# Designs tried in a protein design chat: VHH binders against q9y6x5. Part 160

Target 1, 379 residues: q9y6x5
Amino acid sequence: LPPKLLLVSFDGFRADYLKNYEFPHLQNFIKEGVLVEHVKNVFITKTFPNHYSIVTGLYEESHGIVANSMYDAVTKKHFSDSNDKDPFWWNEAVPIWVTNQLQENRSSAAAMWPGTDVPIHDTISSYFMNYNSSVSFEERLNNITMWLNNSNPPVTFATLYWEEPDASGHKYGPEDKENMSRVLKKIDDLIGDLVQRLKMLGLWENLNVIITSDHGMTQCSQDRLINLDSCIDHSYYTLIDLSPVAAILPKINRTEVYNKLKNCSPHMNVYLKEDIPNRFYYQHNDRIQPIILVADEGWTIVLNESSQKLGDHGYDNSLPSMHPFLAAHGPAFHKGYKHSTINIVDIYPMMCHILGLKPHPNNGTFGHTKCLLVDQWCI

## First folded at step 7 (VHH)

Design x3 (framework vhh_7zox_3)
Fold by ESMFold2-Fast, scan of step 7:
Structure x3 (fold): chain B 379 residues (1-379), chain A 124 residues (1-124)
Amino acid sequence: as target 1 above (379 residues)
Amino acid sequence: DVQLVESGGGLVQPGGSLRLSCVASGFTFSSYAMGWVRQAPGKGLEWVSDISTGGSTGYADSVKGRFAISRDNAKNTLYLQMNRLKPEDTAVYYCARSDFERWYSGETPYFDLAGQGTQVTVSS
């Protein structure tokens, strides 16, 4: 029987939440599985880019989903105009569900994940739900477990995406212990529901389950705003993305725009595209704009308006507040093993190995995850 | 250019009604959750209402049952129907766009690209 993998994402689950709050169900999952304490995500630390990096093993400059809002200078297309689900945006990489369906006669299923409701290289998940935030966790769980149990050809790769704790992280900020405790307890209960459902259906012992996230969260404040309108007039540029990484397309000379921005605030860094730090791997793509502004942790870039968010992400990927975790359980994984760090791009080649798929060229290093796997020699 | 332009504010007596409109341009309106936030004189920003891409709505307790948010994707327009207005509804009302990944029905959304605002004054 082919191996099966369920990839679960709780959006915005900061790694250190595991140390500051109680997770009895997740702790039981980890006790008989593996935990990676920190996953170093890709820059920018946003939902769409990092979810696509998990399933492609590529940096954003390579897979082409470089932000949640994008402009392609070559084709002059905007991401989130009438072509929001245009395959053009997603076709610079091959996600694992496409590889799974094309290399073997296997099915993929998606109870949501960025990209799974888009035909990529003329291939869409065999079973999927169009993204809709109003669909309950229970309905997503019902669909994914039905597809895992009753599909022909068998579903071997499945995804399950949930919007929390990201929504509450934005609303309350990660330092609101009372509200965050409530939402994180609910997530732990959902993990308990997931495990019990899989056990009830006889799937648990033969299914590999990965629980991870795309990024963390940091505290924001009305006292930490960068008013871009105080730096530069709107007539000088087109704004492609705002905060905490602003993507600036100059309407005048690039050097003149840069000079107006570079000393405007001590709480943001201003980069010409070619000067973006190499460690970000955020330079070599037509969708990365000529000038990028990077706010310091906890600072919000605004246009002479206030921000409603008390928490945010998108910041420097070296910041521990931006890091998620990874937990896994199943026949492919050791029991009770703890690992310190991996890169988020390392998840893809590990998943390909578990499923017996040949990975497309990627930025991950299989050696970084081999200690998690029972069929690999760690030293 | 990416823009949000609010209109429909004004002076109204308590118990009256106003309908705010927000015309979006420069992005695919139908792909974003949208909302309304307000700022009363001398106070901080308050989330008022929101609507997801799928049409699911949320309301602050202070306005629930009195305000109705709606959208017309064909016209790239967001609306706020305000009924049974009270003096405490006096504020500048801002139309705001939310990234759909950060938008969840019933939660305060992350807002980017807020408009210039429209003044609503409820006075006898």
Scores: ipSAE 0.000, ipTM 0.245, lowest interface PAE 12.9, mean pLDDT 88

Design x30 (framework vhh_7zox_3)
Fold by ESMFold2-Fast, scan of step 7:
Structure x30 (fold): chain B 379 residues (1-379), chain A 124 residues (1-124)
Amino acid sequence: as target 1 above (379 residues)
Amino acid sequence: DVQLVESGGGLVQPGGSLRLSCVASGFTFSSYAMGWVRQAPGKGLEWVSDISSGGSTGYADSVKGRFAISRDNAKNTLYLQMNRLKPEDTAVYYCARSDFERWYSGEEPYFDLAGQGTQVTVSS
C-alpha cells in the first residue's frame, strides 16, 4: 500500500496556547507522536500566503501568493479572497497535491485548504470541496475519511482546514483567557473526534497525520492605531492591502509618496520595495508593491476608522506570537519526540519524503525535520 | 478622498421593505469585497451581509432569506434590499469595505473603511 498523509490546519493556533491551556486529546496525540514547539512561518504572517508555503515549501515572493489582497503590476489583475479562483494567482508554484497526482497514479483529497478548489497547472485535487465557511468540521472530516477509504486510484494525500481559533482570536484577542479557553477546548474536542473517526474506520495505524497551523495571534487595541489618512492624501496612491502590512501603489512620483509616509508613525516601518529586509524574503515578485508599510506588533493601520479586531496577525515572522506549532502521528513519525523549531517551508520536503515524491525546488531544508522521522538518523 | 455614503434608510412598518444604497469614491471599488454592518440602539456592531468583488454573497443567520446584497461596479454602488423587516432590524446601517482574509479564516468581519451610516427604524 502506498504511504498516506492527512494534513490538518487549525487557522491561527499560536504555539504558546499549548503552554497556557489544557489539550487532553492533543496531548494524547503528541504522546504517541511528535511535537515541534515552534514553526517559523513566512512573511507576511497571513492565512493564504502561509497555507501555500506549507504545501509548496516556498517563500511568498517565490510562490506568488504574497498577501490576501494583491495587485499584479505586469498584468494589472487584482486578487482578493473573493477572487481566488483565477489560476493565474496560484500558477507560480506546484503544490504537493498536484505533484502527488502527476508523479504517481494516486489521488488527492481536500476539505477547504486554500488553493485546492482552483485548477493549478491544469490539475485540481481529485476530490475537493468548494470553499464555504458554513460547512461544519464534521462534514469536512466525513468527506475526507470517505475519500481516504473509498478511492481509486487511492487517495494518498488529503488536506483538512478549519477556521478556528483564528476567528475567535481576532474577536476576543489572545489574552482573553475565558473566551479563548472555551474556543480552544472545542478545538481539542474536534481533535478527539478526528482521532476517534480514524480509529473507527481502520485508518489510524497506517495513516500519517500532521496537525499544524499557518500563524499565531497578537493582542491589538483601540489605543494602538496608525491613521494613514493623517500622513498622505488618497489622491497620491492606490491602497492594495492595509493592515498590519500596507501595500501602496503610487499614482504619482514614488519618492514623493515615500517622503510623506516615512515619518508618519514611530510604530511602523516604511520600505521602498528594494529596501525590504532580506530576512523577510519578500521582494522578488511583481505582486509586491513599490512601497510597503510594516506595523509594529499589536499596532493596526487604519483609514480614519476604528478597528473591531482585538487580535491580529501578519506581523514580523521573527515574533514568537506569530508562530504556530506542528504535531504529527503515524508510521513515519517517532513516538514521544519533542523538537524545538523548524521553518514552515521545511514541511513540504518532509511531506514529499513521506509520500515518496520528488520535491520541486524549494526553500525548505530536509535536515531540519529528519529527527521527526523513523527512517532517518539524526544526532 | 476615500468615502462611503449611505442612503435609503427611514421609518417602515413591520413586514415592509427598504433598499439601502452606498456610493463609494476614492478607491478601486471593483477590487474590494464590500459589506453591511448594523448597530442597534444600546448594542454593539453586528455584521449583516457581504459581497465579494466577483459577486459571492454571505449573510448573517438573522437576515438570511430576507435580505439581498448586490453591487454595481460601473456605478461604484453597493445595495442592500431588505424585505420582511422586523422591529429587531432597527439599527444604524453602515456600508464598509471588508477585510479580504474573512472567506478562508472564518474571522470576525473586519471593515477598514465605514461610512456615516443610515438609520432604519421598524415600528408600527
Scores: ipSAE 0.000, ipTM 0.233, lowest interface PAE 16.1, mean pLDDT 88

Design x31 (framework vhh_7zox_3)
Fold by ESMFold2-Fast, scan of step 7:
Structure x31 (fold): chain B 379 residues (1-379), chain A 124 residues (1-124)
Amino acid sequence: as target 1 above (379 residues)
Amino acid sequence: DVQLVESGGGLVQPGGSLRLSCVASGFTFSSYAMGWVRQAPGKGLEWVSDISSGGSTGYADSVKGRFAISRDNAKNTLYLQMNRLKPEDTAVYYCARSDFERWYSGETAYFDLAGQGTQVTVSS
C-alpha cells in the first residue's frame, strides 16, 4: 500500500501555548508520536507565505508568495488573498500536492489549505474545497476522510486547514488567558474528534498525521502604534502592505521616500530592498517592494492612529512568539520523541521522504528531521 | 494611492436616517473584509459593523436592527445605512479595512487601514 499523509494546520498556534494551557487530546497524540517544540518559520511571519513554504520547502523570495497583499513590479499585477485565484502568483514553486499527482500517479485532497483551490502549473489538487471560512471543521474533516478512504487513484496526500486560534488571537490578544483558554480547549476537542474519526474509519494505524501551524501571535496595544502619516504624505508612495511589515512603492525618487521614513520611529526598521538583512531571505523577488518597513514586536503601523488589533503576527522570524510547533503520529514517526527546533522549510523534504517523492530543489535540510523518522539512523 | 474616503455624514434629528459611503482606492477592494468603527467625543473606538469579502455581515448590539452594511465591489464602495438614529449614535465614523482574510465579526482589532472619518451628529 502506498504511504499516506494528512497535514493539518491550526492557523496562528503559538508554540508557547503548549506550556501555558492544557491539551489532553494533543498530549495523547504526542505521547504516541513526536513533538518539535519550536518551528522557525519564514519571514514575513504571515499566513499565505508560511503555508506555501510548508508545502514547497522554499523561502518566500523563492516561492513568490511574499505577503498576503502583493504587487508585481514587472507585470503590474495586484494580489490579495482572495484575488481571482490567478495562478501567476503561485507558479514560482511546485507544491507537494502537484508533485504527488505528477510523479506517482496518485491523488491529493485538500480542505481549505492556501493554494489548493488554484491550478498551479496546470495542476489542481484532485479533490478540494473552494475557500469558505463558514465551513465547519467537521465538514472539512468529513470530506478529507471520505476522499482518503474512497478514491482512485488513491489519495496519498491530504491537507486540512483551520482558521483558529489565529482569528481569536487577533481579537483578544494572546495574553487574554480567559478567552484564549476557551478557544484552545475547543481546538484540543477538534484534535480529539480528528483522532476518533480516523480510528472509527480504520485509517489511524496506517496514516501519517502532521499537526502544525504557520506562525505564532504577539500582544499589541494602542500604546504601541507607528503613525505612517506623521512621516510621509500619501502622495509620495503607493502602499502595497501595511502592518507589521509595510511594503512601500515610491511615486517619487526612492532615496527621497527613504529619507522621509528612516528616522520616523525608533520602533521600526526602514530598509531599502538591497539592505534587507540576509537572514530574512527576503530580497530576491519582484514582488518585494523597493522599501520595506519592519515594526518591532507588538508595534502596529497605522494610518491616522486607527488600529484595535490586540494580537498580530508578521514580525521577525527569530522571535519565539512567532514560532509554531509540529506534532506527528503514524508509521513513519517514532513514539514519544521530543525534538527542540526545526526550520519550517524542513517539513517539505521530510514529507517527500515519507511519501516516496523526489523533492524539487528546496531550502530545507532533510538531516534536521531525520531523528523524527523510524527508517532513519539518528546519532 | 491606498485610500479610504468617507462621505454622507451630517446633522440629523433623532429618528432620522443617513447613508455613509466609503470609496476605496489603491488596493483590490473585493479581497478585503471591510467595516465601520466610530468614536464618540471623549470615548474610545467602538466597532459598529463589518462585512467579509464573501458578504457575511456582523453588527454591534447597539446598532443591530437599525443599521445595514453593504458593499459594491464593482464600484470599490462600502456603505452603511443608518436608520432610527439616536443621540447616542453621535460620533466620527471611520471606514476601515482589514488585511486579515479569516477574521471573526465583532471587533475593531482586525482593521489595519482607516479613512479620515465623517462626522455624524444626532441632535435636537
Scores: ipSAE 0.000, ipTM 0.253, lowest interface PAE 13.8, mean pLDDT 88

Design x32 (framework vhh_7zox_3)
Fold by ESMFold2-Fast, scan of step 7:
Structure x32 (fold): chain B 379 residues (1-379), chain A 124 residues (1-124)
Amino acid sequence: as target 1 above (379 residues)
Amino acid sequence: DVQLVESGGGLVQPGGSLRLSCVASGFTFSSYAMGWVRQAPGKGLEWVSDISSGGSTGYADSVKGRFAISRDNAKNTLYLQMNRLKPEDTAVYYCARSDFERWYSGETPWFDLAGQGTQVTVSS
């Protein structure tokens, strides 16, 4: 029987929610598995970039999904959502489901993970659902478990994506304890449903399950706004992405645009592309714009007459508020082990090891995750 | 600098049709997801429909099958074709520019810009 892995993402699950709210089902999962308390994600700390980093092990500049909204200067194409079916955006990397299908001649299954409804290098997940936010967690889970039990060649890699708690984090902000408590309790109940379903179907004892997320969430405020229109007229630039990382495409000389922006607010950093900090690994891609503005945590970049979210992410990946967690259970993982921190790019080579796949060149380090695995000796 | 201007509202009888238009200026319209929200008298904002820059559409259950959202990027214009109108559709309709992560915000997308609104009244 080949090893099997189910990768589950709850979008926007900030790591410290685990310390501030009760998760009885998740705690039972962790008690018999492993917990990584913080996962240091990639910059920018946004949904599509980080979900693609999890499954490729690459920084955004390397895999090409550099934001949730992108412009490619070479081809002049625009991208703004996961329902865009153009493989162009995804073809700069090879995600794990493609490697699984091509290298081992096994099947992959996907319920809504970003990129899984797009053919990448002419290969689409063997079983998948076209992205649709209105499809319930239960329907996604029913399809995944059906495919895990009833496929030939066997499904060895499966993904399951859920939009919460990110949607509510944006709507209410992470400091709204009443609303976030309700939302997080629902998430914990869904984790309970997941475990119960796998047990009822006889999958639980032999399936490796990873529960993780792409980023955290920070509180925003009407008192923490950076009005871009106070610095520069729209005639000077095209706005590719707004907040908290603004992607600026100059309509005039880059230096003139930079000079108008560079001292506009004490609460954002303005970078020419070549001056973006090396630690971000966010420079070497045509989809990264000539000028990038990076707001300080909790500050929102706005235009005249625009509004802002109560919670947001995309900020500096060194911020703990931007970090998710990782929990895992199954025959590959130790029981009752806690680890402090890994990089989000480390998840990919770990998953390749569990599945017996040769990883494509990547930015992750297998050694960082060795202590989670029963077949590895860690020092 | 950025502006959204709605038009096409008015008085219509039940079962009738209206087409709303929204002309955008001051930003790269083709790069943004766009949507329509409405506010009925004495009620909160209700999300009606959205459309991504790639053309993917979403609709509230109350309007699904009756309303159609579309965009013309060459004209910087967003449209809402409203068919088989009901008295319950009476509201001020607002054009909104959506955050790029709108696709997973459920039935209440977050807006970084909203227009002035256009009144739709459905009565006999």
Scores: ipSAE 0.000, ipTM 0.311, lowest interface PAE 11.9, mean pLDDT 88

Design x33 (framework vhh_7zox_3)
Fold by ESMFold2-Fast, scan of step 7:
Structure x33 (fold): chain B 379 residues (1-379), chain A 124 residues (1-124)
Amino acid sequence: as target 1 above (379 residues)
Amino acid sequence: DVQLVESGGGLVQPGGSLRLSCVASGFTFSSYAMGWVRQAPGKGLEWVSDISSGGSTGYADSVKGRFAISRDNAKNTLYLQMNRLKPEDTAVYYCARSDFERWYSGETPFFDLAGQGTQVTVSS
């Protein structure tokens, strides 16, 4: 029988939450599986970009989902929720569910992972749910497990996405121990429900399960605001994305806009596109704007107003606060193994190996994940 | 003080029309994408419509062709013209400011600011 993999994402699950809160169900999962303590995500550390990097193994400049709000300079298209189902935005890469369906006689299933309700290279996930935040975790899990057990061709790759703890992280901030404790306990209970459901259905022992996230969360404050209106008049540029990475499209000479911005705040770095640090791998795409502003950790860029966000992400991907974790269990994985760090782009070639798929060219390094796998030599 | 204040809700018969308004204050309204989301009794939030700072509009499939979103930047006001109302349109309608975070097509995104809501009841 072909190997099966379920990829689960809890949005905004900062890695160090595992050290600061109790997760009895997740710890039982890890005890019989593997834990990667930190996953170094891609820049910018936002939801759509990192979820697409997990399933393509590509940096954002290569897969084309470079932010949650985008403008394409060549086609003059704007990315918003009114056109996020336009295949144009997603067609610069081939996600693993497409590869799974095209290389083998296999099906894919999706419960709301970003991009799975869009036909990409004329291929949509065999089974999917249109995104709806009001749909419970249990309903998403019921559909995924039904499809894993009752599909022909067999579902070999399945995804499940959940919006927490990201929504609460933004609302309360990661330093609100009372509210975050409640939210994280609920997530641990959902992990317990997941394991129990898989055991009840006879799937647990033969299914590979990865639990991961796209990014972390850092504490913000009304005392840490950068007011763009104090730097430059709105008539000089079009704003494509605001905070904590602002994407600036100049209406006048680029150098003039850059000069107005470059020394405006000690808590913000201002880059011409060609000067964006190479380590970000955030330069070579028409959707990356001519000027990018990068706020320091915990600082919020605003337009002459306050911000109600007590937590945020999008910051420098070298920051531990931006890192998620990865836990996995199943026949492909060792039991009781702990690993320190992998890159988020490494998840894709590992998943391709587990499923027996030939990966598309990608930025991941299979060697970084070898120690997690029973069929690989670790050194 | 940053706030959104909705008005225009009420009781209307099936097939009727209502126009919702939302007055924004305390921020540069013209620089933000704005939207309407609704919550029916016992259900989660559902995205209804959005409008970018540049005027580009989007609609949920359930309301497309019946609802029209618009904005008046000089008055810091967002509007939702609702036509051919159905009983299933019964919900509390919230005016919301986009946080420049993720938006998912046809569904409720995260908002950094929302109003207190206005009740729309479609019943005979």
Scores: ipSAE 0.000, ipTM 0.255, lowest interface PAE 14.9, mean pLDDT 88

Design x34 (framework vhh_7zox_3)
Fold by ESMFold2-Fast, scan of step 7:
Structure x34 (fold): chain B 379 residues (1-379), chain A 124 residues (1-124)
Amino acid sequence: as target 1 above (379 residues)
Amino acid sequence: DVQLVESGGGLVQPGGSLRLSCVASGFTFSSYAMGWVRQAPGKGLEWVSDISSGGSTGYADSVKGRFAISRDNAKNTLYLQMNRLKPEDTAVYYCARSDFERWYSGETPYFDYAGQGTQVTVSS
């Protein structure tokens, strides 16, 4: 029987939540599996970009989902104008479910993972749910487990996405211990439900399960706002994305727009596209705008208004507050092993190895994850 | 200055339909998630539906399968198509802007700005 893998994402699960809150179900999962304490995600530290990096092993400039709001200068398409379900936006890479279906006579299943309800290179996940935030975790889990047990060709790769703790992180901020404790306890209970369901169905002992996230969360405040309207008039540019990374498309000379922005606030960095730091790997794509503004951690870019969000992400990927974790259990993984750090792009080649797939060229390094795996020599 | 102006409310019979519109100005509409919230007489605010900048949609269980949210970024306009209306749908409907990245929450989404509201009354 081919190896099977279930990839689970809890959006916005900051790595240090594991140290500051109790997770009895997640700790039981880790006890007989592996934990990577920090996953260094890709820049921009946003939901769509990082979820696509997990399943492609590519930096955002390479896979083309460079933000949650995008403009493509070559085709003049707007991501917000054409819906995130337009295959155009997703076609610059080949996600693992497509590779799984094309290299092997196998099926893929998806409950809400970004991109899985879109045909990518004319291939859509064999089983999928159209994105809908109102669908319960239980319904998503019921569909995934049904497909894992009752499919021909067999489902060997499955994904499950859940919106929390990201939404509550935005609403309350990560420093609100009372509200975050309540939210994180609910997530731990969902992990308990997941494990119990897999055991009840006879899947647990032969299924590889990865629990991870796309980014963390940092505290924001009404005292930390950058008003773009105080820097530059709206008539000089088109705003493609706002905060905490603003994407600026000039309507006049680029240098003139840059000069109006560069000294406006001590709490943001202003980059011409060619000056974006190489360490971000955020430059070589037509969807990256001519001028990018990067706010300092905890600062929010606004247009002559207040922001009600108390938490946000999208900031510099070197910040520990932006890092998620990775936990895994199953026949491919060691038991009781703890690892310090991997890059989020390393998850893809590791998953390909577990499934016996030949990875597409990617930015991950298999050596970074081999200590997690029973069939590999560490170091 | 941010402005959201709702229209399209009115009196309809149970089982009827209405299409609400919201015209946005004072910000780059295409870059923001947008939604609809409602307030029934004597009750608190209830989230109804949202749509991300990329077009991903969410609905409250009470309206799922009956309401459809959409946007026209060229016209800076948000829509709510309401079908098979029930007396329980009677409320003031507010167009709202969100500064959240994604509206995928199992909890009620948070909105930074709301319009003046448009009254929907479902009665026979």
Scores: ipSAE 0.000, ipTM 0.284, lowest interface PAE 13.7, mean pLDDT 89

Design x35 (framework vhh_7zox_3)
Fold by ESMFold2-Fast, scan of step 7:
Structure x35 (fold): chain B 379 residues (1-379), chain A 124 residues (1-124)
Amino acid sequence: as target 1 above (379 residues)
Amino acid sequence: DVQLVESGGGLVQPGGSLRLSCVASGFTFSSYAMGWVRQAPGKGLEWVSDISSGGSTGYADSVKGRFAISRDNAKNTLYLQMNRLKPEDTAVYYCARGEFERWYSGETPYFDLAGQGTQVTVSS
């Protein structure tokens, strides 16, 4: 009987929400499982890049999903984050559901996780839902549990993605305790529904469940804007991505564009591609543009306009506000164990170990997650 | 005074076509990603399509191959060409400005700015 794993993501679930709000259902899950308080995500701290890093164990420069909006200089293709199903964008890595289906006679199931509705290396999840934001959490859960309980060959890896609390984090900002309390209570109720459904179907005791997220959220303000139009005229460049990390493709002399930008704001760092800090692991890919601008935490890059965005992410991955958490429960995991920090790329080799899969080469370190697992000696 | 004003909605027969327009004012239109979101009777907001400042487009599976998004930066106008319309396309269509990381299925879909919407009704 092979091990089974369900990987659940709540988009934009900032780690310190756990300390500032009540989560009775999530707390019960953690009590009989494990909690990693901070997951250090990859740069840039955006949805598509980090979701793909979770399932590949690779930095963005290695897996090729380097932003939610991309331009590939070699092929001259453009990527939109919303529903781009061209396999070209995803083929620089092998996600875990592909590995799961190819190494053993096993199936994978997916409810909306980024990339799961795209054939990658000619392989798509055995069971999947095309991305549609109007589909309820309950319908996604119903499909996943049906596939986990009734498939041949067996579904051994399943994913479930939910868009909140990211949408509300952007709208209200993480400092709006009244609105965020309401939103986070609803998410906790969904976690309660998930656990109850798995128990009702007899899946709970033998299923490994990971609940995690891709990034956090920080407060933005009308008082913290960087007006790019005051630095440089739009005729000098093509804008590939705007905020808080701007991707600049020069139409003329790169040095001239750089010189116009480099001293424009004290709240923005300007990098030529080759000068991007090594710690970001964000340099060695044709989809990373010749000049990138990185706004300081809570600052928004705008184009001659006021932004009403009250929360955002994409900032420096060393910032605690950008970090999600990871909680897990199941036969592979200790009970009542708390761990401080792992890297988001460490999740992939841990999941491969749980499923008995040989991981593809990756940037994660299995040793960082071994203390979470019952079959490992922790030191 | 930043505004988005939609037009072009109406009643149409199944299999018909409509072209929605959205006129932007009060900001540098050419520099922002723009999109269309709809709300069908009794349902939440559904992302339909978006277009980046550079012209890259995305489409929901329910409309892919039937709808086409475009922009005219000289006119500060966003368009949605809707072909082979189905009763299931009946909704209020909103023009939106923002970072379209993902269109959210939560109870509070986020965008930086939206218009008042235009009603599309597909009836046999």
Scores: ipSAE 0.000, ipTM 0.327, lowest interface PAE 12.2, mean pLDDT 89

